# Designs tried in a protein design chat: VHH binders against Mitochondrial protein C2orf69 (C2orf69). Part 16

Target 1, 361 residues: Mitochondrial protein C2orf69 (C2orf69), of Homo sapiens (Human) (q8n8r5)
Amino acid sequence: SSCSQARTMNPGGSGGARCSLSAEVRRRQCLQLSTVPGADPQRSNELLLLAAAGEGLERQDLPGDPAKEEPQPPPQHHVLYFPGDVQNYHEIMTRHPENYQWENWSLENVATILAHRFPNSYIWVIKCSRMHLHKFSCYDNFVKSNMFGAPEHNTDFGAFKHLYMLLVNAFNLSQNSLSKKSLNVWNKDSIASNCRSSPSHTTNGCQGEKVRTCEKSDESAMSFYPPSLNDASFTLIGFSKGCVVLNQLLFELKEAKKDKNIDAFIKSIRTMYWLDGGHSGGSNTWVTYPEVLKEFAQTGIIVHTHVTPYQVRDPMRSWIGKEHKKFVQILGDLGMQVTSQIHFTKEAPSIENHFRVHEVF
Key: E = the ipSAE of ESMFold2; O = the ipSAE of OpenDDE; V2 = 0.75 times the mean of E and O plus 0.25 times the DockQ between their complexes.

## First folded at step 4 (VHH)

Design q09 (from e05r with P98F; framework vhh_7qbe_3; at its last look DockQ between E and O 0.50; V2 from the best seeds 0.00; counts 0 for: pae E 5.3 > 2)
Fold by ESMFold2-Fast, scan of step 4:
Structure q09 (fold): chain B 361 residues (1-361), chain A 115 residues (1-115)
Amino acid sequence: as target 1 above (361 residues)
Amino acid sequence: QLQLVESGGGLVQAGGSLRLSCTASGRTYSMGWFRQGPGKEREFVASISGSGGSTYYADSVKGRFTISRDNAKNTLYLQMNSLKSEDTAVYYCAAKEFYLYTDHWGKGTRVTVSS
């Protein structure tokens, strides 16, 4: 597809737009982790990773210098993204009679957009554990939900423990596949096995953990450090229904801090983005409970909300805009670093612009 | 494909009452009524949440109109009391699907309020 940035185009070029950001993103290693357990081994999620492509992330691999060997990679920033309704792998969306029209917002395509937005970060897409009718994202491992994924929040569901253990296990599973030696030795075989078409679950006994290389992002050899929790920092992003995960994490802050590992994890979160949050619950689309938000304000996390008229100016869903205003107001009054933006205000509300928030945040 | 059929429109005397109905061919999320008077743009009248637990009204109709729904019948209602000549319009039923809150519209039912 064509590059959206005019500044990277050559004036003499025709027949195709080229973009330096697209070229950079295409150099990232892509991994699919099919079954990543959380704190409860029976509760797993599928994750998609685009590894960071920054210069100087290469590790020391010479066996002749053990005294100067660094056992851990340099500090890393990780972006965690929770998708909304209809979003799935590109192959799944293109085969769906309704979702095919939104294929530009597949997990792979959104990961690519996020890699442009955060060029020096590892991008993690955390897929929901259940998708009702292939349409409605249900984050059953993160929040109590009805059949459509609408949440019923409480203070002790275990979302933080689940997220933390997902990251521990995902980082461990991805280490060998992203090491320089593994990529160099097995590169030809890895390319041949990229994202094989086999859309069935594994039913016969196994360990339940699987890693494979994605064909869409693995175009050239590049040195990458494996993901590590050592000195890691995090940005959390929810889109649409995915915002229910961020909301549940807020409800759990007070109790979650009692675990030393979770407290350390909370302190490593720099920024949280709510992108056009929405669900079918009719209330609690945005967190408006002062006690919950007071706890959140103590974290020092930077907050950004990006909304569109589709969610906040719909007269048949009028609570959403009111709750959003209250969320921003309470956090601002508590002294938190909060910014809020309403995008596409000059255009009619649309599903297209709901998704296009990814292009402008 | 979801279809909405309005009924109950007609001619009514000022100060009178009228009840509009809208039947959906299937399950809907939130629903509402909009109207378009002669020479005017379509305007919001009232809406109701998927559960029926929350209702919202335009200031011009608040206290006179009541929106309700019967989810077992997939039917939306608008009870219109103390009708004024300014209420003369084509009334449109609207519904959201759960799927990306996609809008569906009925073809409208005409309400004429005589002096």
Scores: ipSAE 0.726, ipTM 0.888, lowest interface PAE 1.0, mean pLDDT 82
Fold by OpenDDE, look of step 5:
Structure q09 (fold): chain B 361 residues (1-361), chain A 115 residues (1-115)
Amino acid sequence: as target 1 above (361 residues)
Amino acid sequence: QLQLVESGGGLVQAGGSLRLSCTASGRTYSMGWFRQGPGKEREFVASISGSGGSTYYADSVKGRFTISRDNAKNTLYLQMNSLKSEDTAVYYCAAKEFYLYTDHWGKGTRVTVSS
């Protein structure tokens, strides 16, 4: 009775090739504007600019038929991003004993993510003016807030005026910096080749050292075209704490429209993204005032909300989910173009998924 | 590590009242109460914002329970009135740590409502 041991061939686990998006995303050089004044000389923010990958218009010198109206340069689209808590420059985050774990979500990295999400757009990261304990982003120039950046929204703080003037000044500064060819390209990859000059002992032998011509890598000077505000369109993105800026802008809409320049700017805003909004306040994570949202509905701005269970299903902060639902509902009832998506609904709430909203929105 | 210590649980007759307390070893943001009855899953009871200005209740306890906090004492309270047999549970204090956004749980305090 020959018991034929059926060798159960364990099917080899198909290692799902995590498409490691090859991190050879050429780290597009970001221009850092360290102090950009807004509405008040005392109100300044740091801005990071990632320029649109200039299609090298190889001007093929096709003999220009003189009568073709120079195609008006396509309206320059600008994405304005307001970071959340913990987010800072990559170098700062990597050195921080707690924040290093979130280094993938640095200002430069998020700018790069956004540049892929919004091709042919200028990406502006508008940094908060204060980071309490190097953790809490405080948008003091946009919204009245407590020590930790929890907002107290009102109608007259001047967030729109500040934003508008920041953009005006940032555009001017970026144009001037480009004209001066002094793009201080913070290439992270300046690995200081410590050419340790080993002391050349003097031995005489004349052998012709082939001068390795260090091929000057053609620093393809990314031609930063100076952005124009007049023909610009805007997308506003708030992430987590950064959403307090967007919310404050909603409260100011009625008054802001009274200024002709700001009204023109408001009309140039096409879309607004709330990415997993949250702050340390007890309410108004999402704006639910019908009178405020009615003013917002008159703008025609397209609204996108992308949230995670970390914020909207937190039982300790149950108002967030309730306010979010109400926000989306009111906007829908007002006839706005609004989309709402909850990401990672099958996963446990986590800060990781909170940040990962950048990859999936 | 943030520690939460519940107190005030006990035996109470139906229609009676009980006050639970939870003391935190440090500063907290939002705090709340959860409960787990016999053979039931843990359920939300009430929560309060860091400032104490916003409170939220499960529908089952609305109008009967009141959550409050004393930030100077790092203490959370749950006043439970008009207690019912269905309120019999282990009550857990929860707190979100202010700086790390980490949730912490107490060991629980038993509330038994007798008919």
Scores: ipSAE 0.415, ipTM 0.781, lowest interface PAE 1.4, mean pLDDT 85
Fold by ESMFold2, look of step 5:
Structure q09 (fold): chain B 361 residues (1-361), chain A 115 residues (1-115)
Amino acid sequence: as target 1 above (361 residues)
Amino acid sequence: QLQLVESGGGLVQAGGSLRLSCTASGRTYSMGWFRQGPGKEREFVASISGSGGSTYYADSVKGRFTISRDNAKNTLYLQMNSLKSEDTAVYYCAAKEFYLYTDHWGKGTRVTVSS
């Protein structure tokens, strides 16, 4: 019953060889929001935030007026990433007997990759609300889904409203988390009677430095410019199963733009990336309905599709490649700016290259 | 390792019918049939989704072959009607494992169509 080929494909070894100390520090810089309500207060998602690394370019080296007005934060760009199957928090993936081999693609590590790709952007990872069998990402709050998370798209599920409300609430929670941490740290340090004990068996001092680094990393991630919706712009990225969220949003465009707030949010979306989309549903991996794509083309959103042979050159799932071509062709005929790239075309289809799309898009 | 065992091959006259079966030892997602004729490269014949709700066929067999599956019996079928001499091949069952969709293959079953 069990696949014995897993031992030959994964010879074993420490996954730590692929994770540097710098990656460990960046994983600790992520703010985890464990319960963010959406459009329905009973429907929540977990989010990760990796705050923008870039700071404002206002320098205080110049002589200035003593009553100078407070600097305004620059307009913010936010990247919203929807992960695929298997992907979870690093801690959870490393404890799973099959998922540990893919730890480089944990939610935190992908957030780090995206931060390098989009260096002046806030990176949000929007986790699915249900992980079936610890493997299958199910976006139940965004799209009607079967047991394994395969989508049934429609025009009125409410994915746009859910995403908008998630962002409103996540931005508020991020500000509250920063304010409470700053106040708590301030009071503890000013009293000068805080009790802390070091573990007795730490001979190298790594524990103390890690504690200091973790505390500093948490403060640095949220210290200067908390997330704000004012004049914000967005890039949406779906990977693998996460593309079902992007697809559902397309189905909703005509009806969703009738709401003033949702229409303003739609107009703030600059770019959408479909990275190697796929699910277990047997069809409708890419949106190919001209009436849906006609509404999408009117938005002026820049479209990027990045695929690999793992998805688009699989004879047992031949609809995926055909649907991808049709998606790109219809949008191009409608005058939309669309990029279509197939990566690793000279290599055999592989799960490794499926994930490695994050490195080449 | 996931095991796939084909059956139902044999000798049949042109215009005839044959039904292939493939039993899997474990849970699968997409499954499919491939074939390799004498002196030819292996080619795709048909595939079916994990639920059984979606099917796809090579142009050369469309309308003549029907793929189906019985998930309760863990079995894949290929109903082959109106057989032609060019359908002569070894037919291979293939399946994607339940996790991350890696491919596995059976040993094949021979189908010979005489004129």
Scores: ipSAE 0.115, ipTM 0.635, lowest interface PAE 5.3, mean pLDDT 79
ESMFold2 (binder alone), look of step 5: mean pLDDT 89; pTM 0.903

Design q10 (from e05r with P98L; framework vhh_7qbe_3; at its last look DockQ between E and O 0.76; V2 from the best seeds 0.00; counts 0 for: pae E 4.5 > 2)
Fold by OpenDDE, look of step 5:
Structure q10 (fold): chain B 361 residues (1-361), chain A 115 residues (1-115)
Amino acid sequence: as target 1 above (361 residues)
Amino acid sequence: QLQLVESGGGLVQAGGSLRLSCTASGRTYSMGWFRQGPGKEREFVASISGSGGSTYYADSVKGRFTISRDNAKNTLYLQMNSLKSEDTAVYYCAAKELYLYTDHWGKGTRVTVSS
């Protein structure tokens, strides 16, 4: 009775190659613009600019046939991003006893993510004017808010005027900074080579030390082309708390269109993204007023909503999911181009997945 | 750590009323009530915003239950009227901490509705 030992071949665990995006993504240098004034001198925001990767058009001097109409420079596309809670500069986040765990979602890192998502675009991160307890982003210059940044939306706060003037001034400042060659490149990789000058003891005649010519790494001067507002197109992105800005802009649309310059700016907005919108208010996480959304539908702006169970399936904030559904429905009924996606639906609600929406939208 | 303590559970006759309370050891944002009946999964009952200005109810309790809060006392309430046998459950208080993204749960209070 020969007991044939069935060798259970242990199926080799397919080590899911986590594509570590080896982000040797050359940390594109961000320009920080501190204290950019908007609608009035008392309303200022910090902005972070990541310039479009200039195609190094090596103009091969092919003998230009004179008749080629100079291709009109492709319309400069600008992505405006409004961060959520906790998000700050990477250096600040890494030093924060709680926020360090979310350092991957720093302003610089998100700008880099967005630069990959939106190639050949300028990425603007518009920082909130106040962070309560270094955690709660408060967009006080765009929307009336409580201490924690929960919005009280109205039709006349001047969010559009502020945004428009902020962009005008930011564009001017970026042009001037480029002209002055003083790009304070925050190269994080200034490893302070503490050249500890060891005290050279005086001893005798040793031979010709070959001066290693430190090859000047070609500072590829990222030619920041000065953005022009007049020929610019815009994508607006709100993430989490940053969505309060987008919502406030919707409330102001009817009045904002009365200003010729702001109307022109509104017409230059092509797309709006709501990424997992949320705030500490009890309502209006998503705008559901038909009269407001009717005005929005007249703009022709394309709408994308990308949400996670963290917001839209929160049983403690059940209105968020209801309002989201209603928002998408009303826009659809109004004939807008609207997309809605719920990410990570098979996973438990988490803050991690809340942030990961940046990778998948 | 935020603690939630439920009270007010007990035995009540069908058609009767009961008021549950939940006291939080600290400041909370949104709060709510959940319940778990015998052999059932935990289900949503009601929630209230941090300001108390917005309330939400499960369809099964609409018109019968009222959620309210006293922020000065850090206390959540659930007034339950017209109780039914189907309302028999352990009722759990939940709260989102104001400064954290963490949800907290109470130990629950038992409500038994007799026919």
Scores: ipSAE 0.320, ipTM 0.723, lowest interface PAE 1.9, mean pLDDT 85
Fold by ESMFold2-Fast, scan of step 4:
Structure q10 (fold): chain B 361 residues (1-361), chain A 115 residues (1-115)
Amino acid sequence: as target 1 above (361 residues)
Amino acid sequence: QLQLVESGGGLVQAGGSLRLSCTASGRTYSMGWFRQGPGKEREFVASISGSGGSTYYADSVKGRFTISRDNAKNTLYLQMNSLKSEDTAVYYCAAKELYLYTDHWGKGTRVTVSS
């Protein structure tokens, strides 16, 4: 159907984009996983999943006898997204005296943008474990950081092992929920507001709940393929502070590939996107160590960097642009597939354009 | 709202020295000085990191200007030596907050260098 702005008031946001993205959300199942453990049970993250639905639904009318033999799910592509500062669930952002200005870039809204950008992929938002003052994203399970989430990189923190085990556990939790019932998502604002505990999990209020599902909408009960790790491929995306996770993974490649399971996982990563990376440290906003980048170049991963003047042309943060150029130059010299784009060069640098990189990458 | 107040501007003869100050109403991340001369666009002069450990200068002022800060006083300084007529401008203090690196600007202080 025609996505019209008549169904969406202009509440100061981009009504047309909002309406188009809402159509994608209606076609996907939503799960919120509140406590997913990594390799260390004491280190957990929250994840938001928008499951792929389009291709699976179109194959509902298979020839032959589906009841006699269930088809194996097709090979799946999974997008893993690490958010930046201030980003949180829409409800939390709207209630914050400063972050409400950036509510269009909530976890639900960004997941919806990514679902539109990668229509055949499962979208995973991996939330940071600590948010200092409800403003500064701190990826304490992925990288050693100061109070504000600025990283201190090393080669053996365990970020790859944490990510791999986080995915194993998230897939298991979401498989159980999705295989037992049909789910509907009817708009991105309702993802946070209407999500409830899965019937597969016992609740004592909110404490016992590990998985939340959105309310069932009337009209269509549909079965979707649950996430499957078998033959899965991955795209990793960092935005702003979230890029510290991608950077830490690069530092660990040499040691991480010695583990056969992690090596197999690394080989399943197709593409990595850095979206306008930045943090409050005075160095290592981009990885510039030749030995680290030499290991990265051996992976065959395709690299995309998307930056804006906000990060790379700020004279009061002048190291960022220099480091970005060096990152791209070294990887290019090593023969890696790297593309780099600077967006919004005809406009004044702004926080709005920093976030709007999500619309153009 | 973070406020920045510049001081120290005035009239000085070529070859002379002048020290500018900028006081912030609260804690800042990185800080810097920009200037706008008659009939010119605003240009970068110098910046200093939050810790004060790193400084950066425009080529036109290297060796003549020194940027420094006193974090206990929330104050930024620009020591200007060997002043030239080309240094005539309104000098603006700028600061970043840690929160989304939001820019704050002072209203400027005028420096006139006579021959």
Scores: ipSAE 0.739, ipTM 0.886, lowest interface PAE 0.9, mean pLDDT 82
Fold by ESMFold2, look of step 5:
Structure q10 (fold): chain B 361 residues (1-361), chain A 115 residues (1-115)
Amino acid sequence: as target 1 above (361 residues)
Amino acid sequence: QLQLVESGGGLVQAGGSLRLSCTASGRTYSMGWFRQGPGKEREFVASISGSGGSTYYADSVKGRFTISRDNAKNTLYLQMNSLKSEDTAVYYCAAKELYLYTDHWGKGTRVTVSS
């Protein structure tokens, strides 16, 4: 089965350029924020951002009133993604003796998938704060966790406050960094569009006449918007172990909404996706407490669950499928808009299909 | 490679009892028992969480079988009471390995229930 494949690159393998980058994603700006403080200055998370592409700013170059108004950013939608076990930056995964098998599901590659799925949204990957054995994602800043990151949920941990403060700080940090780096990225990535000068404008005599175009630094700064909380809306996505964060948020809803800023943030969440949730904790993979789900149902958030046989049809972990059904049933009985799908039902359970939920949700 | 070794199978009269054990060569998360009767597909019998705090049973054995584990000995047990001829099968131990999440299976132990 592999002899004829030896002469070609694997379809899922990385290429010479970053294999996750499409032409559309190459125009979006990618920023890694390596230490973003949350609710406690000593508690931080790493975040990866794919900024949304700006549109419709070209007509603002015309001189208008003598006191030109500063453009206000359009309303923004932000997708917050919490990865599962083994997922890390592509560079780290390819150097790991076991995780290299899953390199297609790196943080960067998943961000690319999400950018295609949500093309007008800012994509945020919120990395766990601890990777036990370089493999197990542990969301210690969001939920009480054991050594392997299995959760112990409660109403008082402070996950909502931590997430809110992460976003406030990440938005501020990205505003400063993207503004400066967007001029550099725009000039480098748009060399074909801004070259208006002869070869004397380049280090060598480029045959491409596009190198001769003059730079429009002001247009670059006005052609996209950094992240902003003003009138922003959110979609939250948990995959596998990352679902523990979404679950913890549900446990906290009743108390968290008493804070005016956090209540406003909760009201800005439009949709939540649980993608094939699972962890090693032996129970409580899905929230099944009616009192918790009753508070969740009052939010009006649209709920999507996407699962595979790897998680929900495993006889040795039979609670997962039962809890998933109960979660969906209770929310439906409470009048929430809930969509639920089981993918790959005619295929054998596999880790490959567990990850491939990203392609079909 | 995690190894699982079952023991305790044998011949027993209907209504009798038998205790199966399965020793693992390393640390495990969830463990379980499965069985395959003559001409039948392998079916789930019981499972237990890594800590031992949660147990689950197939309807056909609920109330008659008890799964337990001793983590200090890396050993899984199945206490089978009120045995019926329908319980005749090869019983397989299964486990998820602690660090790899891969499923591992024993070679099985035969249980025959006669009248």
Scores: ipSAE 0.197, ipTM 0.670, lowest interface PAE 4.5, mean pLDDT 79
ESMFold2 (binder alone), look of step 5: mean pLDDT 87; pTM 0.892

Design q15 (from e05r with H104S; framework vhh_7qbe_3)
Fold by ESMFold2-Fast, scan of step 4:
Structure q15 (fold): chain B 361 residues (1-361), chain A 115 residues (1-115)
Amino acid sequence: as target 1 above (361 residues)
Amino acid sequence: QLQLVESGGGLVQAGGSLRLSCTASGRTYSMGWFRQGPGKEREFVASISGSGGSTYYADSVKGRFTISRDNAKNTLYLQMNSLKSEDTAVYYCAAKEPYLYTDSWGKGTRVTVSS
């Protein structure tokens, strides 16, 4: 639980913030969907869901008498997150001889961070279909790529159709699982917290917060509405290698919108975030083709880029910073609502600050 | 634990040429050359992408130096032409590993350009 979003903006700007419990992330239903098919049943992804909690939402779903008209479920906002390299479930990262160093950025912990950032939204982590050596995220269902997941973009790979059908199938598969009787809930006992006990019985503190795999809860767990595509809206977030998915979606916009269902889905996307994007290719870390960006500008999607010196000020990868600047400049010139921010500019570039973009965006 | 071994340094007259090599003990992503001259901080010279498709140069060496690589041999090269006294430095090979673009550095090779 974090009260950082309760910070007040006032003339003093940095005075002590009064924490509101309503700004904290409530205990959420957590669901792991191990095999969700796309449009092609042979192309599947694993998804992790943290469902939005809602006291008001729960009361709107009242079982009425046969003579009464039942209330409609409220519109839902969904955050779709595409992770970067090394990111995996906490247990897998902990077992890896190199990735254990980055266990704080596990899929469960990042989902928790996103839940704090988007407290009223359903959080979906879309895991890549192949992870080379448990290190390199490869989004083979979303973009043509090499062994390390570096993309080879084209206009017709089918990333939008895959994403849309993946969501249809994930929502259908999760419907029954999120009822009160089949509740799988993130249990506080499953949080990997760094709590210390002293022999003097002065033990009170827990240092860390890590989300573990979903556990079946007891009867005291809160109920939630199941995910629904009806009137749903979306925010898409890519981190590091995960940005290759967002980039591929941009390449496909012109062709994808010819499908009425995909066009409706595109129109339901409100915001896209690029978080410190990068991959092992020597170009196309950011989309810089004016024809592609012109199609993107017509969508009305709000764009945010958050970068760090790790990606954009590395002299051995100097194309990344140049491409980022060009991406932002072209979209701005096209009249798109785009914001960009460079974080940690006063610190030496580091892998830790690459991941810490999750805390400040 | 990636090891980089530079070679090809030496004494050369102004206007001359020299070719540096750097052999890596394993697969690398992007690679580059940095140098440190007497009384100066380490500075960037040139870099090359993992595929070799993109190259970048410091303004001071552009048009005179050419970076290239042979991925089958895990070897990086720097062809230095039209050498100047200002190019006198210890030249360091650097490599990005594909794992989180972690840096590895060689011990350096000395280049002295005489007038």
Scores: ipSAE 0.593, ipTM 0.843, lowest interface PAE 1.4, mean pLDDT 81

Design q16 (from e05r with S30A; framework vhh_7qbe_3)
Fold by ESMFold2-Fast, scan of step 4:
Structure q16 (fold): chain B 361 residues (1-361), chain A 115 residues (1-115)
Amino acid sequence: as target 1 above (361 residues)
Amino acid sequence: QLQLVESGGGLVQAGGSLRLSCTASGRTYAMGWFRQGPGKEREFVASISGSGGSTYYADSVKGRFTISRDNAKNTLYLQMNSLKSEDTAVYYCAAKEPYLYTDHWGKGTRVTVSS
């Protein structure tokens, strides 16, 4: 079902939107980032961020005796989620003549579910770059696909490089937005223009000094608390069509690790979740090529698959269940930490239970 | 709203052949045939992937039935050979539409095999 906390979200405007959340998610800050470039500035995605609970707010809630020193929290953990077909912002889904029935699975509601599942992590929802007929998620920046987003995998599309740069750019933008004065880092002219407009409105004086302060606030404070992805760890989650992104990343491992920055990023990924993966292609819903899976097994990433009868027991899509079993079997034989669960086995296959995998994984 | 129209049913003698057709009003992905005999539950017969590259058959029809499709015409076919009295049933065309792979069903076409 949808979380009641997420129903109060107001994602109005571009970036910087605030969310009202329950005490259980500790009033996490929420940002929409409308145009975040990857490695290619012509390729951008929209992201929804639900920041880790303590970021910017932890010191306002004094925990008991101030003479007691609390240790600093561990380095950031980031959860990256790739949604499936139909999923969009709540307001967009409720206005759609077919998608409104699935409004409980909006980007805001799923982000809230993930925040409860991963309470000490940044939650990133990475929206597809094209949505055909406002229904079919197409991850054109991550994988070659047809009109409906069904993938045609290859080893060198550039999905890893796109993801890495997308995250670097999104995180930097989010840190600037969570402090005062959001900075757009995509374009030097845009950055200069934004900083220059501020002195005109607020009489800040020196234009060059204002540009410097827009990019960097108090340098002394920043030196003690530097924001960085260099020590971060990652969990990647695909749901339904979103699993095509995870699959493409597997195809690229051998080539991607030749780039030192991408190799370091791969080594920072701890866990990957496939949630009821599926697409409109006639085969290759799950990766079953031994050479690809051998490269994957060398990463040490922990693998979880959560499937339902909707995808794996449909007689008209019988290859999906067979491919899933083969994926799990090959990775297990290669010594990977792999868990696999099938949910709702005593119920008839349904679209509702397809989505309800979010509640039980 | 996706519509499926079956045709080609009729009366045939045991050992004979019959070809069923199903025309969809729009694009589909996986398509298939199910059947329901007198006093029985609906059972799977055959399915075909959206590309036509993969086909699947119930054990009871393997080697006798062939499923195929013409995507340009949005039409599904079932070639039935070596028909048996136990093949007597109403045959239903089923399709997955791209939208959440929602199931759509035709009204069925009756096949009667006499001996």
Scores: ipSAE 0.555, ipTM 0.794, lowest interface PAE 1.4, mean pLDDT 80

